# Ledger of designs, part 1: VH-VL binders against q9umr5

Scores and structures below are computed, not measured.

Target 1, 268 residues: q9umr5
Amino acid sequence: SYKPVIVVHGLFDSSYSFRHLLEYINETHPGTVVTVLDLFDGRESLRPLWEQVQGFREAVVPIMAKAPQGVHLICYSQGGLVCRALLSVMDDHNVDSFISLSSPQMGQYGDTDYLKWLFPTSMRSNLYRICYSPWGQEFSICNYWHDPHHDDLYLNASSFLALINGERDHPNATVWRKNFLRVGHLVLIGGPDDGVITPWQSSFFGFYDANETVLEMEEQLVYLRDSFGLKTLLARGAIVRCPMAGISHTAWHSNRTLYETCIEPWLS
Below, numbering starts at 1 at the first letter of every chain, in headers, positions and changes, except where a header shows other numbers; Kabat numbers aren't used for antibody chains.
F, E and O are the ipSAE of ESMFold2-Fast, ESMFold2 and OpenDDE, as the mean of both directions, binder to target and target to binder. V2 is 0.75 times the mean of E and O plus 0.25 times the DockQ between their complexes.
[cut] marks letters that were taken out.

## First folded at step 1 (VH-VL)

Design a1i
Fold by OpenDDE, second read of step 2:
Structure a1i (fold): chain C 268 residues (1-268), chain A 123 residues (1-123), chain B 106 residues (1-106)
Amino acid sequence: as target 1 above (268 residues)
Amino acid sequence: QVQLVQSGAEVKKPGESLKVSCKASGYTFTSYYMHWVRQAPGQGLEWMGIINPSGGSTSYAQKFQGRVTMTRDTSTSTVYMELSSLRSEDTAVYYCARTQYSGYDLRSYFDLWGQGTLVTVSS
Amino acid sequence: SYVLTQPSSVSVAPGQTATISCGGHNIGSKNVHWYQQRPGQSPVLVIYQDSKRPSGIPERFSGSNSGNTATLTISGTQAMDEADYYCQVWDSSTVVFGGGTKLTVL
């Protein structure tokens, strides 16, 4: 039998967004129990990510308990960060494949349509004034806002990304790293035509330097210091990078070719 | 035109160091990673390492770790590769080549090469 | 370490189709790039991302990649195509080249 699949949605999403993915899984892996978690849907997805992590944890624990052989996670967009944090805080998770589907794993720094909608009076260059304030951190987007020009503010004010990255020292860093390393495979999916994740390489733990030059995962301090286990995972062959062009952000979960190429191989 | 121009051929003795330069022109120098690849006579291509656009980060093939140093000068659009403790086996043509990305399969190809620099190591 | 395997040599008559293979474990999941190197010259990119052809490269050059084998195909091979050909991939932030294939046009 196939391992259960748990799906975590992204910003402003609902379970309905994953109807095609469910279809693909049912067709290719008949009998698979797929659970799309309808938590923090719509506007509620703006809640602090730690709050979301807690909610999703409560939902996944029973599923994991019923699947002693393990489960797979498919986590889309913002959901990928939620899942990563989830795996960091759970010392007893049994996740085989963690599939990060176009997630801003290294943060977001872009003037995208969804940001303009949320912050119509703020430009990308000034969003740090909002996001790195105490009240700004009450919004999920600000929890992974990563301004390369204000790294000091990011490191000090980020209440989520900087912590799960181990970029800021905290008492649980070692334990979180250990927990995260329990994953069988980390599957990173994204692409240059995403249009939302900025830079798109963030889905692969790449990100801007101070000059807005994109650096690769292996150039990041989190990797070099192995702060949460990326270097270790890579060394043991547990990281899979699956870039794909021609896919917009809202199509990652509904593209058959993407599914067959980047998702299906890891659902066995 | 877009090109990479390398320094001239060198003759070295075992134990010495070599330093080859690669000057870029015709494109945005700081937008590309630079690599060094060598080729011994009659042999295949061998990747040596990579330096990022800013010059602040390098990664070397395991074979050359501790012996190779790559640097770049943005002001002159020039990349350098230094190899120390030379051996006869280091006799090769050394190439610089650019890529837009590193570590990613997507667009991580060498679309521009230097003309090569022959370095002969002999006693 | 990841290894790419190429035949040492391939021979074709003018006008025939040359096929050069590049073997690697699950290479189909990687992007494969191909380089042509004529004697005394620098390598030249002839195929990138499995099957894409750079501008200036003749249409007779094509590439494919699936399973454990990538393939460079040269249709209507000409004398000028005589060269060494190398496949290349990335593996764990490391560039890997095949051993190269000498294509001889008889």
Scores: ipSAE 0.000, ipTM 0.478, lowest interface PAE 13.6, mean pLDDT 92

Design a1l
Fold by OpenDDE, look of step 3:
Structure a1l (fold): chain C 268 residues (1-268), chain A 122 residues (1-122), chain B 106 residues (1-106)
Amino acid sequence: as target 1 above (268 residues)
Amino acid sequence: QVQLVQSGAEVKKPGESLKVSCKASGYTFTSYYMHWVRQAPGQGLEWMGIINPSGGSTSYAQKFQGRVTMTRDTSTSTVYMELSSLRSEDTAVYYCARDKSYLGWFGELGYWGQGTLVTVSS
Amino acid sequence: SYVLTQPSSVSVAPGQTATISCGGHNIGSKNVHWYQQRPGQSPVLVIYQDSKRPSGIPERFSGSNSGNTATLTISGTQAMDEADYYCQVWDSSTVVFGGGTKLTVL
């Protein structure tokens, strides 16, 4: 029998968005128990990510308990960060494949329509003033806003990404790393035509330097320092990178070719 | 050297308003958030609120919502805190405190004014 | 609302180590800051982000934070260290102070 699949949605999303994915899974892996978690849907996805992590943890624990052989996670967009944090705080998770579907794993620093409606008076270069303000970290988007020009503010004000990355010292860093390393495979999916995740390489733990040059995962401090286990995972062959062009952000979960190429192989 | 110099002690009657000033120097005034904290005699520290670097945004503790107004004047590098409808319980030393964070809010009150005693009595 | 709990008072002999606790639900996941307030003076930040010392603060001041308790430690306590100490965090865009601890140097 196939291992259960747990799906975590993204910002302003719901389980309905994954109807095609469910169809694909059912067709290719008949009998798979797929659970799309309907938590923090719509505007509620703006809640602080740690709050979301707690909610999702409560939901997945019983599922994992009933699946002693392990489960797979498919986590889309913002959900990918939630899942990474979830795996970091859970010392007893049994996740085989963690599929990060177009997630801003190294954060977001973009000026897209997706964000503009939330912050109409803020330019990309000025969003740090909001996100690293007294109110900013109350919003999920700000929890992973990563301004490369204000790295010090990011490191000190980010209440989520900087912590799960181990970029800011905290007493749980070692344990979180250990927990995260329990994952069997980390499958990273994204692409240049996403249009939302900025830079798109963030889905692969790439990100801007101070000159807005995109550096790859292996050039990131979090990798070099192995702060949360990326270097270790790579070394043991546990990281899979699956880039794909021609897919917009809202289509990652509904593209058959993408599913067959990047998702299906890891659901066995 | 960062300096926060507050206005002098005041005596007020119930129902009146107080307005304490905090003149900042030794740093870029428009780059740091400012907090206000008060301390009743013999009591602990109580956070009142925060104002952003530009003065265009404030956040107040729920207890003071509707009574407190924080403002700042960039031309004089001065932050103000006004508390209306004063009660005897508002008798306290009021402090301005600058956040340590540059253009951010970390909740770290790194620099404090000398305090302003406001006594509310009939 | 988030609550920080401190002992009302702690006593220590000169030269000994003083320890002041600050309790809070899962406080280890927060950054804790500590302030010293001597009688008749303004508070002074002595520890920020759990264990960092601002410039000018003696090395004898240290901090830790784990689980549900943050701790301020003063090694080699001196008479001048007699003061009220407050722990502080931010929660839900609010600054929260502990009730304060009076440290007496015997």
Scores: ipSAE 0.000, ipTM 0.495, lowest interface PAE 13.2, mean pLDDT 93

Design a4j
Fold by OpenDDE, look of step 3:
Structure a4j (fold): chain C 268 residues (1-268), chain A 123 residues (1-123), chain B 106 residues (1-106)
Amino acid sequence: as target 1 above (268 residues)
Amino acid sequence: QVQLVQSGAEVKKPGESLKVSCKASGYTFTSHYMHWVRQAPGQGLEWMGIINPSGDSTSYAQKFQGRVTMTRDTSTSTVYMELSSLRSEDTAVYYCARAGIPYSGYKFGHDYWGQGTLVTVSS
Amino acid sequence: SYVLTQPSSVSVAPGQTATISCGGHNIGDKSVHWYQQRPGQSPVLVIYYDSNRPSGIPERFSGSNSGNTATLTISGTQAMDEADYYCQVWDSRTYVFGGGTKLTVL
């Protein structure tokens, strides 16, 4: 039998968005128990990511307990960060494949519609004033805002991304790294035509330097220091990068070709 | 190992304030929310409130709003709970209890508890 | 406010199975935690998220949650299991405890 699949949605999303993915899984892997977690839907997805991690943990723990052979995670957009954090804090998770579906794994620094909606008077260049304030970190989007021009503020004020990345030292970093490394495979999916994740390479742990030049995963300090296990995972062949062009952000979970190429191989 | 050690028993008069301390060790103090729960003699557990890891945010049960204050000192790894305008009904054992997951606590249980502090309010 | 209802007391003979209920409106939609409190001691988490055991908790402790009732089950009950048991849920950023159940091992 196939391992259970747990799906975590993104910002302003719901389980309904994954109806096509469910169909694809049912067709290609009949009998697979797929659970799309209906938590923090819609505007509730703006809640702090640590709260979301906690809520999702409540839901996944029972599922994992009933799946001694392991489970697969498909985590979309913001959900990918939630899942990474979840795997970092859980010392007993049994995740085989962690599929990060167009997630801002290395953060967000872009002027997109969802940011304008939330912060209509804020531009990309000034959002740090809000996001790195005490009240700003109460919003999920700010939890992974990564301003390359204000690295000091990011490192000191980010209450989520900087921590799970191990960019800010904390006593749990070693344990979180160990926990995350329990994953069988880390499947990173994204692409240049996403239109939301900025830069799109963030889905592959690439990101801007101080000059807004995009550097790859292997050039990132978190990789070089192996702060949460990327270097280790890569070394043992546990990281899969699956870039795909021509897919908009809202279509990653509803594209058959993408599913067959980047998702399906890791659900067995 | 995680340990929560609370201050000793107190005797108070009506109208006074109590302040109970809870010293944490064996884990990253600044990573967990802390709860306060009390138990009157022969009664059940009653949730009082929660304080975040940084100490700059609190949430109190409605019953105690305006009368309870929770604080924390990172330098000493100690959480405090102050209850003012004491009444005889405030006689109880007060517990600190850690939230079971780092950096969140509103939806998680209490995995470690202090030994409790008996506060007696009597004329 | 959300209310949890527990029986005031449950009695069981040694070796038998004890069952403690926790009633609440649609409690099955919530995550239920259970605490054990022996006389003169602090509460101890024995079940979290309906049916999960923390490290160090014996396997004879189990939990379930559906509909309007959560249940703590203690199989092969021992004398040391004599205690008060409390169910707990989170509701709208507030934690709610049941009234507690005294388990007596005859």
Scores: ipSAE 0.000, ipTM 0.494, lowest interface PAE 12.6, mean pLDDT 92

Design d3m
Fold by OpenDDE, look of step 3:
Structure d3m (fold): chain C 268 residues (1-268), chain A 123 residues (1-123), chain B 106 residues (1-106)
Amino acid sequence: as target 1 above (268 residues)
Amino acid sequence: QVQLVQSGSELKKPGASVKVSCKASGYTFTDYAMNWVRQAPGQGLEWMGWINTDTGNPTYAQGFTGRFVFSLDTSVSTAYLQISSLKAEDTAVYYCARNYRLGSPWYTYFDYWGQGTLVTVSS
Amino acid sequence: DIQLTQSPSFLSASVGDRVTITCRASQGIRSYLAWYQQKPGKAPKLLIYDASTLQSGVPSRFSGSGSGTEFTLTISSLQPEDFATYYCQQLDSYPTFGGGTKVEIK
């Protein structure tokens, strides 16, 4: 039998968005128990990410308990960060494949429709004034806002991304790294035509430097310092990069070719 | 089983220094941060700060900067608290306590404690 | 810093009594609260974390409840070994402790 699959949605999303993915999984892996977690749907996805992590943890624990052989995680967009955090805080998870589906794993720095309606009068260059405030950090989007021009504020005010990245020291950094390293494979999916994740390389732990030049994963301090285990995972062949062009952000979970190429191989 | 064993009681004069040790066993020392907690006689518990047992980076609570130094000897799984320029008000039991919290990114509760070390500062 | 206020500071009870201790936070801390027991001359012992989760090995007569700013520790039937001082501790920010509640024999 196939290992259960747990799906975590993104910002302003719901389980309905994954109906095609479920179809693909059922077709290619008949009998697979797939659970799309309907937690923090819609506007509720704006709640602080740590709150979401706690909620999702409560939901996945029973599923994992019933699957001693392990489970797979498919986590879309913002959900990818939730899942990474989840795997960091769980010392007893049994996740085989962690599939990060177009997630801003290294953060977000760009104007999007998500930001436009939430911060209609704020520009990308000024959002740090809001996001790195205590009030701003109550919103999920700000939890992974990563302003490359205000790194000091990011490091000191980010209550989520900087912590799960181990960029800001905290008492659980080492054990979180250990927990995260329990994953069998980290599958990173994204692409240049995403249109939302900015830069799109964030899905592969690439990100802007102070000059807004995109650097790859291996050039990031979190990798060089192995602050949460990327270097270790790469060394043991546990990181899979699956870039794909021609896919918009809202299509990652519904594209058959993407599924067959980047997702299906890791559901066995 | 997890154990934290601290050094014995100390009696010091004002102005002197003291170094309290906390030896950990039963777990991977560098996986969990170590905290220090002070308890003055007849008083409550006061968190002093923590040290990253992997990197050696210390963080001191407000009021515990300057004269208080956290350090490590990872080869023997031991954390140290050094207090310099001792004052009478430093008289207290000092505890080391292992950091443990799964759901909190930056703060924690303390699941294992040392037996405490009484430091008495008296003329 | 987040302040925790325990009440009462002192409590006299008899074996078999139901005992309730309250911890109030100066601001909402969700369920990020722990309870410790400390006996004279001994280190604190973790009893409950996340407001209501019983630490392994702790007797079931201990229970915790509450969220936000109001929390309670309950001992359903006080035993001789339960006479001690109890502390709440918040972990939503830098650790702070309540002032303690000493449970004494009546």
Scores: ipSAE 0.390, ipTM 0.760, lowest interface PAE 1.5, mean pLDDT 93

Design k2f
Fold by OpenDDE, look of step 3:
Structure k2f (fold): chain C 268 residues (1-268), chain A 122 residues (1-122), chain B 107 residues (1-107)
Amino acid sequence: as target 1 above (268 residues)
Amino acid sequence: EVQLVQSGAEVKKPGATVKISCKVSGYTFTDYAMNWVQQAPGKGLEWMGWVDPRSGETIYAEKFQGRVTITADTSTDTAYMELSSLRSEDTAVYYCARLDYYGSGSFPHDYWGQGTTVTVSS
Amino acid sequence: DIQMTQSPSSLSASVGDRVTITCKASQDISNYLNWYQQKPGKAPKLLIYKASNLETGVPSRFSGSGSGTDFTFTISSLQPEDIATYYCQQYYNLPLTFGGGTKVEIK
């Protein structure tokens, strides 16, 4: 039998968005129990990410308990960050494959329709003024806003990304790293034609430097310092990078070729 | 049951060095940073720093930088705090503490040693 | 460093009284604030975590509220066993910092 699959959606999503993914899984891995978690759907996905982590944790704990052989996580977009945090705080998770599906794992710094909706009068260059304020951090998007031009503000004000990245020191960094390292494989999926994740390399833990030059994962401090285990995971062959061009952000979960190439191999 | 057991009281002369131990049980020693906190008589609590037992990496409060050395012995599940160039102002109770403020997803916890009294007097 | 300012430094109240202690952070710390109780000769005991959550085993008469920079700790009905010094503590950033403490006594 196949291990259960847990799916976590992204910003403004619902379980309905993953109907094709469910179909693909059912076709290629018949009998797989797939659970798309319908939590924090729609506007509720704007809730603070730690709140979401708690909610999703409550939902996955029973599923994991019933699957002693382990489970797979497929986490899309914002959901990928939620899942990473989830795996960091859970000392007893049994996740085999953590599939990060076009997630801003290293944060977001770019204009999107989502940002425009939430901050209609704000430009990308000025969003730090809101996101790194007390009010801004009440919104999920700001929890992983990563302004490369205001690194000090990011490091000091980010209540989520900076913490799970281990970029800001905190008492739980060691255990979070240990917990995250429990994963069998970290499957990173994304691509240059995403159009939302900015930069798209964020899905692979790449990100802007102060000059907005995109650096790769191996050039990031979080990797170099192994602050949450990326270097360790890479060293043991546990990181899988699956870039794919020609896929827009809203199509990652509904592309058969992508599924067969980047997702399916890790559901066995 | 998690337990942090510290070494006994110390009496030192100014300029001397003191080394306090904190033996842990009930959990995996390398899973958590071990913190040290100073409390002078009748005064508040002051964080001194911590050690990551896994790597030996340390972070110190600026106030104690250069005088404090925090170490961990994974073979004995024991953390140490060494304070050199002792002054009368270093007279205090010192606590080791395992902190878990973010918890394992549900509830944060912390565990403290019983404290070690260090008296610095001429 | 984040400075934590507690008020008052000491108070005396009668059994059954409502006791309120405030803590102010020098910057926004969200809700990453703990309240500790410390009795003479003992290590601090966590009472409230994340500003408003009651630690396991702690009596319900203890509570905390606040977010950002202003926080409040309350004992709804002071009991004789509550004689202690109470501390707020932020864990938003390192170094960890504590308030100056509030000594609570019974009249």
Scores: ipSAE 0.140, ipTM 0.687, lowest interface PAE 3.0, mean pLDDT 92

Design k2k
Fold by OpenDDE, look of step 3:
Structure k2k (fold): chain C 268 residues (1-268), chain A 122 residues (1-122), chain B 107 residues (1-107)
Amino acid sequence: as target 1 above (268 residues)
Amino acid sequence: EVQLVQSGAEVKKPGATVKISCKVSGYTFTDYAMNWVQQAPGKGLEWMGWVDPRSGETIYAEKFQGRVTITADTSTDTAYMELSSLRSEDTAVYYCATGLSEYRFGYTPDYWGQGTTVTVSS
Amino acid sequence: DIQMTQSPSSLSASVGDRVTITCKASQDISNYLNWYQQKPGKAPKLLIYKASNLETGVPSRFSGSGSGTDFTFTISSLQPEDIATYYCQQYYNLPLTFGGGTKVEIK
């Protein structure tokens, strides 16, 4: 039998967004138990990411316990960060494939419709003044806001991304790294036509330097220092990169070609 | 020496537009957001908004939204505040200033212009 | 918006007196509060930042304390040159907001 699949949605999403993905999985892997976690839907997805991590942890623990052979995670957009954090804090997870579906794994720095909605008078270059405030960090979006022009502020004020990245020292960094390394495969999916994840390379742990030049994963300090295990995972062949063009952000979970190419191979 | 030098006093009619300048010297203009603050005669201070000189992007207080435009010219190290549809209530001293919110985000010096008096009268 | 309420609105004291001004925030602002001094015809000058930190070059007779919603500004020994209006200002959240001010005069 196929390993259970747990799906974690993104910002302002619900389980309904994954109806096509469920169909694809059912067709190609009949009998697979797929659970789309119906937590922090809609506006509730704006809650602090650590709160979400705790909620999702409570939901996945029973599922994992009933699946001693392991489970697969498909985590979309913001959900990808939630899942990475989840795998970092869980010392007993049994995740085989962690599929990060167009997630801002290295953070977000760009104007999008959701930012304009939350901060109608705020602009990209000024959002750090809000996001790195105590109240700003109460919003999920700000938990992974990564301003390349204010890296020091990011490192000091980010209450989520900087920590799970091991970019800021904390007592649990070593343990979190160990926990995350329990994953069998890290499948990174994203593409240049996403239109939301900015830069789109963030889905592959690429990101802006101080001049807004995009550097790849291997050039990032988190990789070079192996702060949460990327270097180790790459070395053992556990990282899969699956870029695809022509897919908008809201279509990653509803594209058959993408599923067959980037998701299906890792659900066995 | 750091200096923020504002343009001179203005007298305007109701409905007119005023544009005040704030020229910076002594520090890198693009390092800090430039705020504008209104102070009516005998009244307190009110934050209007700021501009990021690096990008030109702005944030405005809701009270002034739609009437105020804050800009920055990096070629001349000058910030501007334009207020349209002037009312008698807009009679005030206007200041450009840094550092109003910067200490939370790291050290930022506190610099103020000398103020510009705007009088709106029929 | 976060409202800042200062008290008193004005006070008169003698040279050498201890002067205390209070500022109350409508919500918890942690310690993200500034105190400004403004003399007639001049721009405000930062005296205290982050509730209790003395700005560079400011005399030690000035101090600030508090956290959360209640803050206090103190002049330990009032001097003639301290005649001014003092303002608290929060930078916890946007929009930035000021207290109503306290006018300090010498008897």
Scores: ipSAE 0.000, ipTM 0.466, lowest interface PAE 14.7, mean pLDDT 92

Design m3a
Fold by OpenDDE, second read of step 2:
Structure m3a (fold): chain C 268 residues (1-268), chain A 123 residues (1-123), chain B 111 residues (1-111)
Amino acid sequence: as target 1 above (268 residues)
Amino acid sequence: QVQLVQSGAEVKKPGASVKVSCKVSGYTLTSLSIHWVRQAPGKGLEWMGGFDPRDGETVYAQRFQGRVTMTEDTSTDTAYMELSSLRSEDTAVYYCATGPYDLLTGYYKFDYWGQGTMVTVSS
Amino acid sequence: QSVLTQPPSVSGAPGQRVTISCTGSSSNIGAGYYVHWYQQLPGTAPKLLIYANSNRPSGVPDRFSGSKSGTSASLAITGLQAEDEADYYCQSYDSSLSGWVFGGGTKLTVL
């Protein structure tokens, strides 16, 4: 029998977005129990990510308990960050494959359409004044806003990304690293034509330096310091990178070719 | 919590300039949007200008454009408001203020205020 | 002269209900911009009393309430108390001026 699959949606999203993915899984892996968690949908996805992590944790715990052989996670966009945090705080998770589907794993620094929906003008250059303010971290988007030009503000104000990355010292860093390393495989999916995740390499833990040059995962301090286990996972062959061109952000969960190439192999 | 502490009272001659400071504590200045509001004796509040996150720039009230300059020194966490070509009508208490910006609704509010700086312009 | 118009003064006895109006135009309140209210006690800086038309910051008692309709907003104070004696200002944004605007202020006297 196939291991259960748990799906976590992204920003301004809902379970309805994954109807095609469910179809693909049912067709290729008949009998798979797939649970699309319908929590923090729509505008509620703007709630602080730690609040979301707690909500999703309450939902996945009973699922994991009924699946002693393990489960798979498919986490889309913002959901990928929620899932990574979830795996960091859970000392008893049994996740085999963690599939990060076009997630800003290393943060977001882009003036994209979903940001423009919230802001009438270009906000990339000044969003730090909002997100890193005393009140900014009450919004999920700000929880993973990563301004390369204001690294000090990011490190000090980010209440989510900087912590799960181990970029800021905290008492749970060692334990979170240990918990996250319980994952069997980390499958990173993304691509250059995404149009939302900025830079798109963030889905692979790449990101801007101070000159907005994109550096790859192996050049990141979090990797070099193995702050949350990326270096360890890579060393044991547990990281899979699956880049794909020609896919827009809203199509990652609804592309058959992408599913067959990047998702299906890890659902067995 | 955020605290704003302003410089002391000023007495200036007409035609002179005045520069009022607003030191931020509790949080970094660069993470805040500082605005300036003045109040003439026995009169109402008047917005002078401040950073607008929607526009991504410092905006001045039309009445003060050309005479007011708002700057920041991030090394000292201090915001400044300089008003030039002073006239008797500029006699007022000047306040710096700041607050959160709501991403969903786009509104801004002044939750925190300095204690005010009295500027007197007289011959 | 103020962009937002308030009555210069209002008064009430302890325990009574008073209302302060704030009249704007199509370029501010009527354009859908939120209205904030500030309380200013004598010799002090203004304090945020109501934000976004009808929301109370922490520490503000529920006897203070705000509303907005059309081009106008209103602040209501129930169970009037002596400590409510202060100046009250409404605030909004004006698109024609590209800036924040205040009402002229209302002096509330508790009789």
Scores: ipSAE 0.524, ipTM 0.797, lowest interface PAE 1.2, mean pLDDT 94

